# Ledger of designs, part 127: VHH binders against p49116

Target 1, 238 residues: p49116
Amino acid sequence: EGPLLSDTHVTFKLTMPSPMPEYLNVHYICESASRLLFLSMHWARSIPAFQALGQDCNTSLVRACWNELFTLGLAQCAQVMSLSTILAAIVNHLQNSIQEDKLSGDRIKQVMEHIWKLQEFCNSMAKLDIDGYEYAYLKAIVLFSPDHPGLTSTSQIEKFQEKAQMELQDYVQKTYSEDTYRLARILVRLPALRLMSSNITEELFFTGLIGNVSIDSIIPYILKMETAEYNGQITGAS

## First folded at step 7 (VHH)

Design ve1 (framework vhh_brivekimig_d4)
Fold by ESMFold2-Fast, scan of step 7:
Structure ve1 (fold): chain B 238 residues (1-238), chain A 119 residues (1-119)
Amino acid sequence: as target 1 above (238 residues)
Amino acid sequence: EVQLVESGGGVVQPGGSLRLSCAASGFTFSRYGMSWVRQAPGKGPEWVSSISSSGDYTLYADSVKGRFTISRDNSKNTLYLQMNSLRPEDTALYYCAKGYRDSFTYDYSSQGTLVTVSS
C-alpha cells in the first residue's frame, strides 16, 4: 500500500568538489564519480520497499545494477558535473596515449566505443527532457530488476518493478497528456544501460580509487553504512 | 564549526609501528562515519581507511590492508589508526576526515600529522 516512491525520492542533489582544477585529473574525476555513486546508493537505501527485501537481497540487487544506476545518474547530473568536459578530457588523454604508444589500439577502441554509447545515452535523455520524477522511476525500474542471476525473492522484486512501471505511466500520462508516445520513448532507452561495461565505467571514472578496490567489493559496506547513517540522521539514534 | 586535531605522527624505522589519534569537536561524532586520508610529498591525496558511525564496518585501501587498523571511541569523540609493519611508501601527512565513503565531502581542514618512515 501507498506509492513506491515519495516526493523525497525525487530529490537528487549532487554537490561537486570545489574548487574545480584548471586541468582535470584522475582524483577530481574519481571524487566527482564517487559522490554520484554514494548519492545513488543513499537514494536506493531510502526506499521502504528496498529496505523490506532484506540485507542479502539488497546487496545482490545493487551489485548487479550499480552501473545502470550510475549511468542514469550521469545523465541526470550531466550539467552539474560538466560531463561533456570530463569526457573531452578523457578523450584528449587517450589521443595523447596513442601518440606516445602507451596503450594498445584495441583497448583505445573499446574505451572510445563506451564513451560514444555513454554520450548517445545522455544526449537521448537530454533531448527527451527527462524530469526528476521520471528519473526517480527509471532508477526504481532498474533497481527492482528480477532477472539478475542468483537473486532470491524474485517474485517480490518483480512486484516492486511493476509498481514502479505503473506509477511512471500514471505520472507521464497526467503530466505530459499531449504526448501519447512519451512513455514508450523513455522505456526503450533502458536496454542500452545493460550493454555498457561496468569494468570500463570503473576505468573511466574510478581510476583514482586506491589499490585493487572494485565497486562490487565496496557495495556491501556502503549499503550497510548508508543505512546506519540514514537512521542516525532521521531518528537521532547514536 | 567542525574541528579535527590529529596527533601521533613521528619518525619510525621500516617495520615499526605508530598509532594516530584524531580528537573531533563541533559535531555529534557518534552519528558520522570517519576516514583517514594521507598525502605523500609531491602526490595527491590518497584515501587510507574508513569506519562507520557505529564502528561495526571498516574499509581499507589494498596498500594498507592487514597492516593498519581503524577504530573509534564515541564516548571520547576520538578516531584512531593503528599502523603496523610500516614501509617507506607510508611516509605522508595523515588527515582525519569527517565522512565515510558514502559522504559527499571529506571534511578535513586540519594541518594533519606527519609520518616519516626512513631507514
Scores: ipSAE 0.000, ipTM 0.120, lowest interface PAE 17.9, mean pLDDT 80

Design ve2 (framework vhh_brivekimig_d4)
Fold by ESMFold2-Fast, scan of step 7:
Structure ve2 (fold): chain B 238 residues (1-238), chain A 119 residues (1-119)
Amino acid sequence: as target 1 above (238 residues)
Amino acid sequence: EVQLVESGGGVVQPGGSLRLSCAASGFTFSRYGMSWVRQAPGKGPEWVSSISSSGDYTLYADSVKGRFTISRDNSKNTLYLQMNSLRPEDTALYYCARSWYKGEPFDYSSQGTLVTVSS
């Protein structure tokens, strides 16, 4: 029985759209976020354990956890994305929406609280100096979550999650042998991902998405893409 | 089944104005973001402007910002592009397109409408 993840699953390289605009706009933010989302889904689809669960289970699983995977991706790629600059641009857009009476005060409060939670999560991960191997296994832990409503094959999903947890523990104990409590500090960060609203993530990062078509509705199509199609989507290859 | 029919193109002198319309049918127009794309002779397609499904968010290429205004009427399934202060460089075939949420090739199947800016 080999490891859950291979060395190829540790590399996670986001290519940002270019040229960089003089000012950030909704289309650039959406394009950047879409590339990260596609990279995250391609990463999940490439895992043999994930493939073994079958297409229906794969679709249900990613629909349930895409927001957690996306948020971990934002934290991992925060510097490449200049995430703080993107969040500042989103805040500016929201402030303009208040002035134009386009959003209620209650909704704006919910969105601002979401941005605060996202910033705190990313700051916590940065302070812990989470490495690529740790990110890969944290993504695997959230991907193989057996506790989402409506999932089938929950026993098999739980076994893969336990395998991810065991392999993360083995890695951290060997690599950071001097820091006895590192694993606990990392794992206690994960519950915060469940407090992030997927609807608010869609509103912030996927503005310009087609009408009532949500991320969960496009997931089956993304998961069926061939590797070349994934690469084209995440890099914008010419 | 999906049909996009552009109109409003013509010949205008520099500094003039034109309003393009795109009549959409065969899909739920109010659920789709829409874009205007143009293609000048011997050039590839250039994205001009996009509007969200609700009309609340609009985006413009730097070359047209402040001169062009995109709008839509979901009750009439119609997309508009108001073009002011036209320049010779704006001469192109203009296509309306169902825009995707990312930089995918635009989903369009229209003949376009020709805009010629000359004196």
Scores: ipSAE 0.000, ipTM 0.131, lowest interface PAE 14.2, mean pLDDT 80

Design ve3 (framework vhh_brivekimig_d4)
Fold by ESMFold2-Fast, scan of step 7:
Structure ve3 (fold): chain B 238 residues (1-238), chain A 119 residues (1-119)
Amino acid sequence: as target 1 above (238 residues)
Amino acid sequence: EVQLVESGGGVVQPGGSLRLSCAASGFTFSRYGMSWVRQAPGKGPEWVSSISSSGDYTLYADSVKGRFTISRDNSKNTLYLQMNSLRPEDTALYYCATYKGSDLYFDYSSQGTLVTVSS
């Protein structure tokens, strides 16, 4: 009874703070990341199937998958964000922290491994030249994951995920008709998203942004935001 | 060395108002988001409000929305919490902080200021 996603769900436009600084700037990184996170949550809220699951289920789903949605958003917006430049600046900062004995080697190794996984994921998506429709359906597949602990309505969530998979297949088959292997190449990228630590993502991209509050703690409040309040968050408007 | 110093707490009657301040030093205040959190006697910490580095974005706990206003003055390295229509359940030690547990960019702690709402 109608498609899971409409053309309005394909548009995903990140407005960056300007200009990008020439050196590591934690404020710029956190502001850019917060805009992307808010855009991602607002995108999820706009899906009728998501709304139909109810507020408690919506909160549980987003809490379980925000890091996967955020990472897909980083890959989709990597050029707009100049993500490679941001990650290079963070790497240089971490290397200098070793020289100055400010962070333990184990801590630096943990964070560097996370950055490597993120770079590998974004590079694989860029190499595949994933388009806006494909990103929208991949986000929907991740959002409607029925296998997270503590979820209710798992059968309905699974049906929405299957609908997302079917619509992605139909889109790829029609748009990339000569590349019968394309869908398989895209889908095998998704499991890597669950191997990336949400805690390390939070410390890299959201430290200092909203004070002594975890992303899990603020998700219910972000999902309740009025449209005007939300627009202020994603544009940097007063 | 990062330091946060809270002030402005006191005893007030229900329906009254108080303005809390947090003076920050030892870091570039204008580049970090800030929060107010409170802890009532015998209970765990409760998040109250957060403000972005620029001051353009604010978030509030449902229990205080419409009554409390968070703000900041980056030229003075100071965070504020304007508390109106105070209730007995607002009685707590209030402290300011940025994200705790991160050692990648910075680390710090705060002392708190006591707010008591009683007749």
Scores: ipSAE 0.084, ipTM 0.452, lowest interface PAE 4.3, mean pLDDT 83
Fold by OpenDDE, second read of step 8:
Structure ve3 (fold): chain B 238 residues (1-238), chain A 119 residues (1-119)
Amino acid sequence: as target 1 above (238 residues)
Amino acid sequence: EVQLVESGGGVVQPGGSLRLSCAASGFTFSRYGMSWVRQAPGKGPEWVSSISSSGDYTLYADSVKGRFTISRDNSKNTLYLQMNSLRPEDTALYYCATYKGSDLYFDYSSQGTLVTVSS
């Protein structure tokens, strides 16, 4: 079998809503997040190995790992998104809510910790200066995780994950030959993704757009979306 | 109408200090969290720091932690940013922003205040 990923899978270009509003509102944040989510899922769809797993398995995989993929996307697109500004807006909204006594102390703590973890993760990735190839392979490793409950074809998924890991190793050895521990350094960041709550992520980035609809419920539709529809979404034509 | 007027910028050498101020009007200052945002040439806006409405809670970007201090005086409707140990990468236009609900509001009629860190 050929490689799991090709150069075409390295490209990960997020287009932000334009023009940027005079103020960052919930809609802008949610739309930006939605575009990133769609881009991430479209990326997954473009992988032949992913396609080979079948629609049901594909859906299950994405449902299981969308938060991790999304978070990697946030890190990768942090500059384009002005992620720090977005997070600041969210934090200040939270602060205001605290002052108005709209949230329980426990919930506030959970949300604030989640935002902190997001910031720390993205900053850590920036410090590592992760390149596009490395991001692609990391996303693949996350996508083809066989340890999620309820998955079918786990042996095949594991094989794909191994391929991703091997290809990443080869790439790092070739590209960063003088940095002996780079591979370990980047892989050790992956556990942080599992500490992040998908529910909190959904609440922070998507509630204003999808309301009471869960990302879990819309994933099948996104995965079935035609390329033209996706492009329309990216351009904001809908 | 919300008005935010930044001041205190200037040219300093690396390791130097500046104190920025933001005069706020057109809203109940004491009810809203405030933030500093900066924009370097060719880059998008970057969040620097935030402070709660009462001033009891503060947040900082990792890039400025330990060097910058955000504060406010609600009696004067003024937001402050003490910047110590300045670095060339801190060079940017600095803006203050207010939050209404979930919205981050900028006063784009403001020119911001320019901070230049250069040897």
Scores: ipSAE 0.018, ipTM 0.299, lowest interface PAE 7.7, mean pLDDT 86

Design ve4 (framework vhh_brivekimig_d4)
Fold by ESMFold2-Fast, scan of step 7:
Structure ve4 (fold): chain B 238 residues (1-238), chain A 119 residues (1-119)
Amino acid sequence: as target 1 above (238 residues)
Amino acid sequence: EVQLVESGGGVVQPGGSLRLSCAASGFTFSRYGMSWVRQAPGKGPEWVSSISSSGDYTLYADSVKGRFTISRDNSKNTLYLQMNSLRPEDTALYYCAKHRYTGSFEDYSSQGTLVTVSS
C-alpha cells in the first residue's frame, strides 16, 4: 500500500571509532566493518515489507545478500571510513604475509583481485555521485532478490523488488529529470556485487573477530537483537 | 575499569555437569551482549556461546548445541554457562567476554576458569 521505503530508511549514518589510530590495525578495521554490518542489518530489519516476509525468509535473504549490502555500505560510507586508507593497510598486511610465507601466492592473488574489484566498484559509484535515496533503493533491490537458491516466498520477494525498482525510477526521473539515462547507468553497476566473494570480504574486514565465528552463523542473532543493542554496537556506546 | 571474573570450573567425569559464572563490573552490563570463549591446551580460542543484552536470544557453537545453556541475570551483573553431558574434548580454560559482535575490544579475565573432563 504505502511506499516501500520511508525517509527514515534513507538516513544511513556510520559512526566511526574515534580517534583513528596512527597505524591501522585489525582491531580498528574489524570494529569499523562490524559497525557498518550492524547498521546494514538494522536498516534491513526496519523495513515493514522485510518484516512481513517472516523470520525464516528474512534470515535466508540476509544470508544470501549480506555481502552485497555490506559492499554498497562501503561505497556509500567510503569517505567517512577513509576506505582507501583501510584498503592500503590491508594490502600492506597481505604483502607482509607473502614475505613470511603465511599465505599461498594463489590465495594472495585472489584476495588482491577482490580488493581491486571493490575499489573499482566504489570508484564507479563515486563517479556517478549516487545520493542517499539511490543507495537506499539499490540496497532494497539487492535485499529483495528472488533469485537466490533455496528461497521460499519468491513471488512476494519479487513483488517487493519490483516495487523498489519502480520507486527508484520515480525518484530518479523526478530528481534528475534532465539525465534520461541515469537510472540505466546506476542499475548496470549492480551485477558487479555478485562477483564479490563473501568469504574474502569476511577475511578482509572481520579477521579481528574472536573464535572464528562466520557472518552466516551470526546473522540470525543480529536480526533478533533489540534496538538498544543495535544502537550501542553501531555507535560504540557503553 | 572493566572487570570480568570467571568461576565454577573444576574436574568432572565424562557425562557430568558444571555451571560457570562470570561476575561483571565497571560497565553497564544490561546494555551488552556477552559471550563464552574457551581455549583448549595447545589450541587457539574457540567461541562457545553468546547471549543478547536482554537474554532473549542465544547462539551456540555446533560442538556444544543441545548440551550447554547460556543465561544471564542483569540484576546481579552475572553471566552463566550451564554445561551438561560433558566430554573430554570440552577440557579448556573458559573466559567470558563482552559481545564479540560489537566490533569493540573484548576484555578477558586474566585467569579464566579451568574445566577438566577426565575419566
Scores: ipSAE 0.000, ipTM 0.200, lowest interface PAE 13.7, mean pLDDT 81

Design ve5 (framework vhh_brivekimig_d4)
Fold by ESMFold2-Fast, scan of step 7:
Structure ve5 (fold): chain B 238 residues (1-238), chain A 119 residues (1-119)
Amino acid sequence: as target 1 above (238 residues)
Amino acid sequence: EVQLVESGGGVVQPGGSLRLSCAASGFTFSRYGMSWVRQAPGKGPEWVSSISSSGDYTLYADSVKGRFTISRDNSKNTLYLQMNSLRPEDTALYYCARLYSKGDWTDYSSQGTLVTVSS
């Protein structure tokens, strides 16, 4: 059996909306985030192991882990997105919402904690200088998580996750042979992804696209798209 | 104040077509994503389609994909929904919605436009 991921799965190229507005707004943020989400879903769908699980299983799997995939994508594309600038704009929006009494203090606190956790995660990944191969395998590890409630084919999912972990270990040991603790430092970062609220991620990044509908409600549609439609969404050409 | 005025609904035979329009005022239309939401008799609201502020990307519910096309004209402050191959299950009140923006909340028209698919 061949490797879980090929070189095509290491390539992860985000194309940002153009032109960038003079003042960063929620709609530019939503368009940027939507492109990243679509790129992440297209990436997942292109993996032969993922396809082998069948449509019902792979839909359930992505609905369970899209927020973890999206957050890894934010970290990987942080520089291209100017993520720090986007997060600053979101913070400014929240301060305006407080002044206008449009959001409760408890909700603002939850959202600010989420932004802080996201910044910490992205900063830790940047400090570790995670490369494209490492990101691809980390995304595969979170994608093939057998422990989400309601999943079927859990033994096959676990097999693919173990394969991802073994291939990551082989890569890190070969490429960073002098740093015996690198893999441990990388893997310890993953539990933080499950502490990120998918509901808060939706509110911050996707309200401009989905309104009052959830991301998990649209995932089945995204996964069924033809490649040309995916390309249209990630470049804005459609 | 934000105003969204839908039009273009009516009675149409199965397999027919209708084009809905939403005229927006009271805000800078080109800065907001827009969506169409419908409510069938006896059911809750169902999201139908969304379009980004620039019009560069669109998303559709599975039930309407391939049959409906969302578009916008920022120069006219107007949102459109082209509905083809209409089915009895498309019968609903259709609402235009302005999506969330900095300091602003999602706004729906209170009136909607009625689409009835019957012979």
Scores: ipSAE 0.000, ipTM 0.178, lowest interface PAE 16.1, mean pLDDT 81

Design vf0 (framework vhh_ozoralizumab_d1)
Fold by ESMFold2-Fast, scan of step 7:
Structure vf0 (fold): chain B 238 residues (1-238), chain A 119 residues (1-119)
Amino acid sequence: as target 1 above (238 residues)
Amino acid sequence: EVQLVESGGGLVQPGGSLRLSCAASGFTFSNYWMYWVRQAPGKGLEWVSSISTSGQYTKYPDSVKGRFTISRDNAKNTLYLQMNSLRPEDTAVYYCARQYLGSTWPDYRGQGTLVTVSS
């Protein structure tokens, strides 16, 4: 019954493709996003509690929450990624689509609303100055969500989520003892993650990677990869 | 994986012609608008031509209109650019690109093929 996460789970280091192109293109955006996705899934796989749930449960959990994990990763790595620059380029691209009548107004509105929600989430996390320990435990709370439809072993998942919440509380109260309301401000941000569409995240960040195939369909493959294969994807090695 | 492989570039004299090809794989080619874009030495990326999914609709900027013709063969997953009456200012690396969110900005650009127009 040791702690849910070790110090190794707090370390989350994204290596960006280099050099950055003069003009942003979806290949660069997709490669950057893919590295973050693989890093996030490798992080989840390294948790002993996650491993103990078994392959089928692991696949179901990640299928249900990959968008929430990815969004937390975007917020955590926003500075390294120059995420604001990427989002500005996407917005400019959408404005050109309006001029050319290539997308419906409803679709453009949905995508713009998603970008706004993402920017607001990342800005709120930056203003709170969320640290690496807090990010690790927020990701654990999201990962061990017992309330997704179709899950089995929900009682065990709930126990791991409660453990994550308790350990986060202990950390925040001891580390930020002067800020009585910090934990509440952090936790109130989490529901926003479920309002963001995984389909729109796929369109914005993974068009070049997945082509005709959804993230949902590749998750079982990614979860079965050996450590060396993850390292290759995370660093961009061929 | 999505791949776009351009070919057909080379050295040509002013007034000459070249035909570029782009072999697409890893996605359903017939579902995407396709583009040719170019980058001249020391310049930014410039849109050259657009073609609809069926090939029925094409668009060109004034700089190439009447000289260049874009076409596609969906059965062969291949995009073409016929370039006639080439000028020194057409010298550039030419890239095959797939549409992103319904605009001229490429969502996947190939390695490119160099076209040099010089005497």
Scores: ipSAE 0.000, ipTM 0.144, lowest interface PAE 16.7, mean pLDDT 82

Design vf1 (framework vhh_ozoralizumab_d1)
Fold by ESMFold2-Fast, scan of step 7:
Structure vf1 (fold): chain B 238 residues (1-238), chain A 119 residues (1-119)
Amino acid sequence: as target 1 above (238 residues)
Amino acid sequence: EVQLVESGGGLVQPGGSLRLSCAASGFTFSNYWMYWVRQAPGKGLEWVSSISTSGQYTKYPDSVKGRFTISRDNAKNTLYLQMNSLRPEDTAVYYCAKYTQGFSPLDYRGQGTLVTVSS
């Protein structure tokens, strides 16, 4: 068995809806976020180790970690998405909602705190100059988490996570040999992902989903999607 | 709008030196890895050098290692390439390029500056 990830798993290219509207709206934000989610799930599905675990295990893993994968994807694709512009528009809308008394002040504060934590995470990753190889392995560490309830094949999942950690360590030590503590700085970023609310992420980015469906409910559908159908969603969804 | 404007190219004799500059605007310069790439007449793009956000890490291919030095001034939003011991094979249009995490650093570059090394 060779390395956990190949060069194809290091590349992660998001195609944004075009053209960008003059005024940001729920539809554009939701379509952009959905493309990133679809890309993230297709990335996971393309990993031979992931596929080898079987459909039920694959569904359980992605349901447990989609918010962590999505947040890492937001950080990695922040420039392509113009994420700062999207977040600024959301903040402006929330401030207007406070003025109009349409939302409770307490709920708005919770959402604002989540946005600021997200901005802090993305800025931290940018300052560390996390490269494509590092992002791929951080996503793999998150994906192959053996500690979620209800999982089968936990021994194999743990083995794949340990392999991801080892390969990341080897890469960082060779590529950034002069920075003895780089790996530690990168790894201490990961716990923050688990503290981010998937419900608030869903509210901010996916409120435009047809039929008011949850991300949890659509994950099995996306994972079973044919490659051609998937490509139509992330490149041809107009 | 993201803009990169290269300057400092010219005609120089073998063994000579040139210092290239790249003025960056329209983005937070200090948050991006920066690159120098070149294109010789009738050839494809060749990577010349990379520099991290702070300037702490730099990388070079063997073809220019020891002769070229990449540096940056984040306060001035400027990238530099000091080229020493120039050779005829260094003749090319030199481009400043921006890195986006997870994507090819060569997808965005400026208009370029011509360096001609004559013997």
Scores: ipSAE 0.000, ipTM 0.136, lowest interface PAE 16.9, mean pLDDT 81

Design vf2 (framework vhh_ozoralizumab_d1)
Fold by ESMFold2-Fast, scan of step 7:
Formats: C-alpha cells, structure tokens, sequence
Structure vf2 (fold): chain B 238 residues (1-238), chain A 119 residues (1-119)
C-alpha cells in the first residue's frame, strides 16, 4: 500500500576499516568489501516487501543477486572506498603475478577484463550523476528480479519489481523533468551488472576469506543475524 | 592493547579430548566474531571454527565437524574449543583470533597453544 522504499532506505553509509594499512593488502580489501556486502544485505532485509516474501525466498533472492547489489554498492560508495586505489592495487598484484608465473595468463586476462567492466560501469554511473534515491530504486529493481532460475513466489517478486520501476519513474520525472530520457539512460546500464562474473568478483574482493567458505554459504547467516550482531561487526569495539 | 591468551594445549592420545581456552582483553569481546585457527608442522594456517558475537551461530570445516565445538562466555571474555575424538592430523599450534565473520579475516591472533596427538 505505501511506497516500496522509505527515506531510511535511501541512506546508505559505508564505514571503512581503520586504520588504513601502509600498503593495501588482501585483508584490508576483503574487510572493506565484506562491510559493503553486509551493508547491502542489511539494507535488503530492512525492506518490508522483502520481509513479506519469507526467509527461504529472501535467501534465494540474495544468493541470485548479491553480485549485482555489491557492484551497485561499489559504484555508489566509490569515493568513500577510494575504489580506484583498491583496483589499482589489485592490478599491480596481478601484474606481479604474471612476472612470477603464479597465475595463468588466461586467468589474469579474465580478471583484468572484469576490472575493466567494473571501472566502465562505475564511470557510467558517475557520468549520469546517479543520486541516492535512484541508487535505492536500482538496488530494489535488481533485488526483486523474478527471472532467476529456481525462485518461488515469482508473481509477487515481479509485482514488487514493477512497483520499484514505477516509483523510480515517478521520482525521475518529478526531479529531472528537463531530461526526458534520463530514466532510459539509467535503466540500460543495469544489464551490464549481469555480465559481471560473481566468481571473479569473489576472487577480486574476497580472496582474504579463510577456510573453504563462499559468499553463497555466508548469505543465510548474514540474513538471520540479530541486529546486535550486525552492529557489533560494523562498529567494532566501543 | 588487544590481547588474546590461549591455554589448554598438551599431549593427548588418539581418540582423546582437550578443551582450549582463550582469555581476551583490551577490546569489547562481545562485539566481535571469534575464531580458532591452527598451523600444523610444515603447513599453512587452517581455519578450525567460527562463532558469532552472541554465540548463536557457529561454523566448522568438514575436517573437524562433529568432533569440535566452539563456544564463548561473554561475561568472562573467554573463548573455548572443545576437541573430541582427536586424531594425529589434529596436531598443530592452535590460535585464538579476532576478526570479521563476513570477510573471515583476522586482525589479531594469540601466541598459540600446542596440541600434540600421538602414541
């Protein structure tokens, strides 16, 4: 009945780990990325429409779209993260790995191509000057995607996606009335998110994970966490 | 300063049990996920267990699942690892670690406690 998203869902505040190390390393990058991933999942679970779908559907949706949410978050938080500096450090590491024969040339090319796609996506969003409301609704559109294989409740998911699209359109028409084609320019950027490999994103940003854990295995735990546990992880020791 | 002090290691026969403890100080223990990691002779660090801030969620690799149990007492700032049905391949220095569950990275590790499973 009400709007899909409230003003609280527009607020998206990433707190970076401190202190920053003298040299960027896989642990700092992984910690930064994990904070963004967790913030993205906490954002999703706070949406009443998302809660209404139930725990099993919530887990399936986030497992299907975490890479898209994460990439939108990288674009939105690029300045706070100094994303260009992080990507430069990753590129430097990969170039050193070529010289030391630690990784195959084909794998390095795949990863470099992924970094290029990510940079182009973030640059396109920056050029469009996407605001906080637009990011919130774009995240909602990718979250409520009914077209992922294996989903249940697809009709309800589709209705929430349509509601997100309608509310984004109303916002853009009201706020950017002088730019008739702005919505179209924004929406045509979204398919690029699905061209980015979740496996390569995991390799780039989550190499610091210990053990045999994957993002897919962590998602149910994050979604089930108590609010106090969430706050403890992002605020650290008081 | 952050301090993690492990204890409880020792020599034990195969099939035996040990309980490791870790006393934490210098930070708000209840605000952090805690980990046990180990390093066997001549090998790298291996993750052994994770526990959430409240103790509600725990995770184990298949190599120790069903044999090891992680727990915590936030009132005492203490982390525990109950190790049952010990095997020679469990021989390692065991470290208590503070970190972030979402990234499974750790900033701080204790000095370690040696667990030897033999003869």
Amino acid sequence: as target 1 above (238 residues)
Amino acid sequence: EVQLVESGGGLVQPGGSLRLSCAASGFTFSNYWMYWVRQAPGKGLEWVSSISTSGQYTKYPDSVKGRFTISRDNAKNTLYLQMNSLRPEDTAVYYCARGNWYSQTFDYRGQGTLVTVSS
Scores: ipSAE 0.000, ipTM 0.141, lowest interface PAE 17.9, mean pLDDT 82

Design vf3 (framework vhh_ozoralizumab_d1)
Fold by ESMFold2-Fast, scan of step 7:
Structure vf3 (fold): chain B 238 residues (1-238), chain A 119 residues (1-119)
Amino acid sequence: as target 1 above (238 residues)
Amino acid sequence: EVQLVESGGGLVQPGGSLRLSCAASGFTFSNYWMYWVRQAPGKGLEWVSSISTSGQYTKYPDSVKGRFTISRDNAKNTLYLQMNSLRPEDTAVYYCATHYQSLGFPDYRGQGTLVTVSS
């Protein structure tokens, strides 16, 4: 069969809400994060291999890995979304919550550690100068992870992950032929994604979500949306 | 901020050649796939070519395959389209873009450069 990903899967363009407010607020941050989440879900849905797994299996995969996909998206789109400015605004909001005794000291410590880990991850990816093709295949590798508990069709998932790894290797060896160890440097960064809590990601980026609904619970509905509704969420037109 | 500036368009006779250029600024050009898309008068956007970040992978629709060649110079942040054996139906405004999907719209797109192939 043909390649796992096409050139359309390499292009990953986040459209930010406009205009950017003078003072960042929870609604702007949530809208920006929601657009990235929907862009990530639309990206996954557009992969023929992902479609081939069937609705139950592909839903389970995304529920297991959405935080990893989202974090890779944050790193890839860090400049266009001014992620450092967003994180600074989140820290400011968190400090205001401390002043009002709304969060425990232990929770504050956990959230601050998460922000530090996220910044360190994004900085490491920027330092490696990861290109769009590399990001697409890294996302495919985390998407087609056969090792999440409760998955069915694990042999097929594993084959798609291996195909992603082989195509990334082929790309890197041809494109960065002078840097023999580039692929190894990139791949050793992936385990850090699993150390980042999805619950803390939800608190930092999705606090403005109506009804305090978990991302895990809405993923099945997002994946069933018609293309027009996806496009509306990505551009904010809906 | 982000700017894409196309140039090289003009009036040519059928069978002629043109080389289009796109100067990119305000983003890390080498991290993006680049696209050429065109819009004929009164028609929608049509995808013309795609090129990978390194330039090693290129794609074309059958309508231009063998006649057009896309290339890039990452050191100069410049995208090129070499157009040979031009036909009247190639008459369009040509845009470089950082994004294109078959049913989607380009995100960043320049002002365009007009190519007119005389009948």
Scores: ipSAE 0.000, ipTM 0.103, lowest interface PAE 21.3, mean pLDDT 81

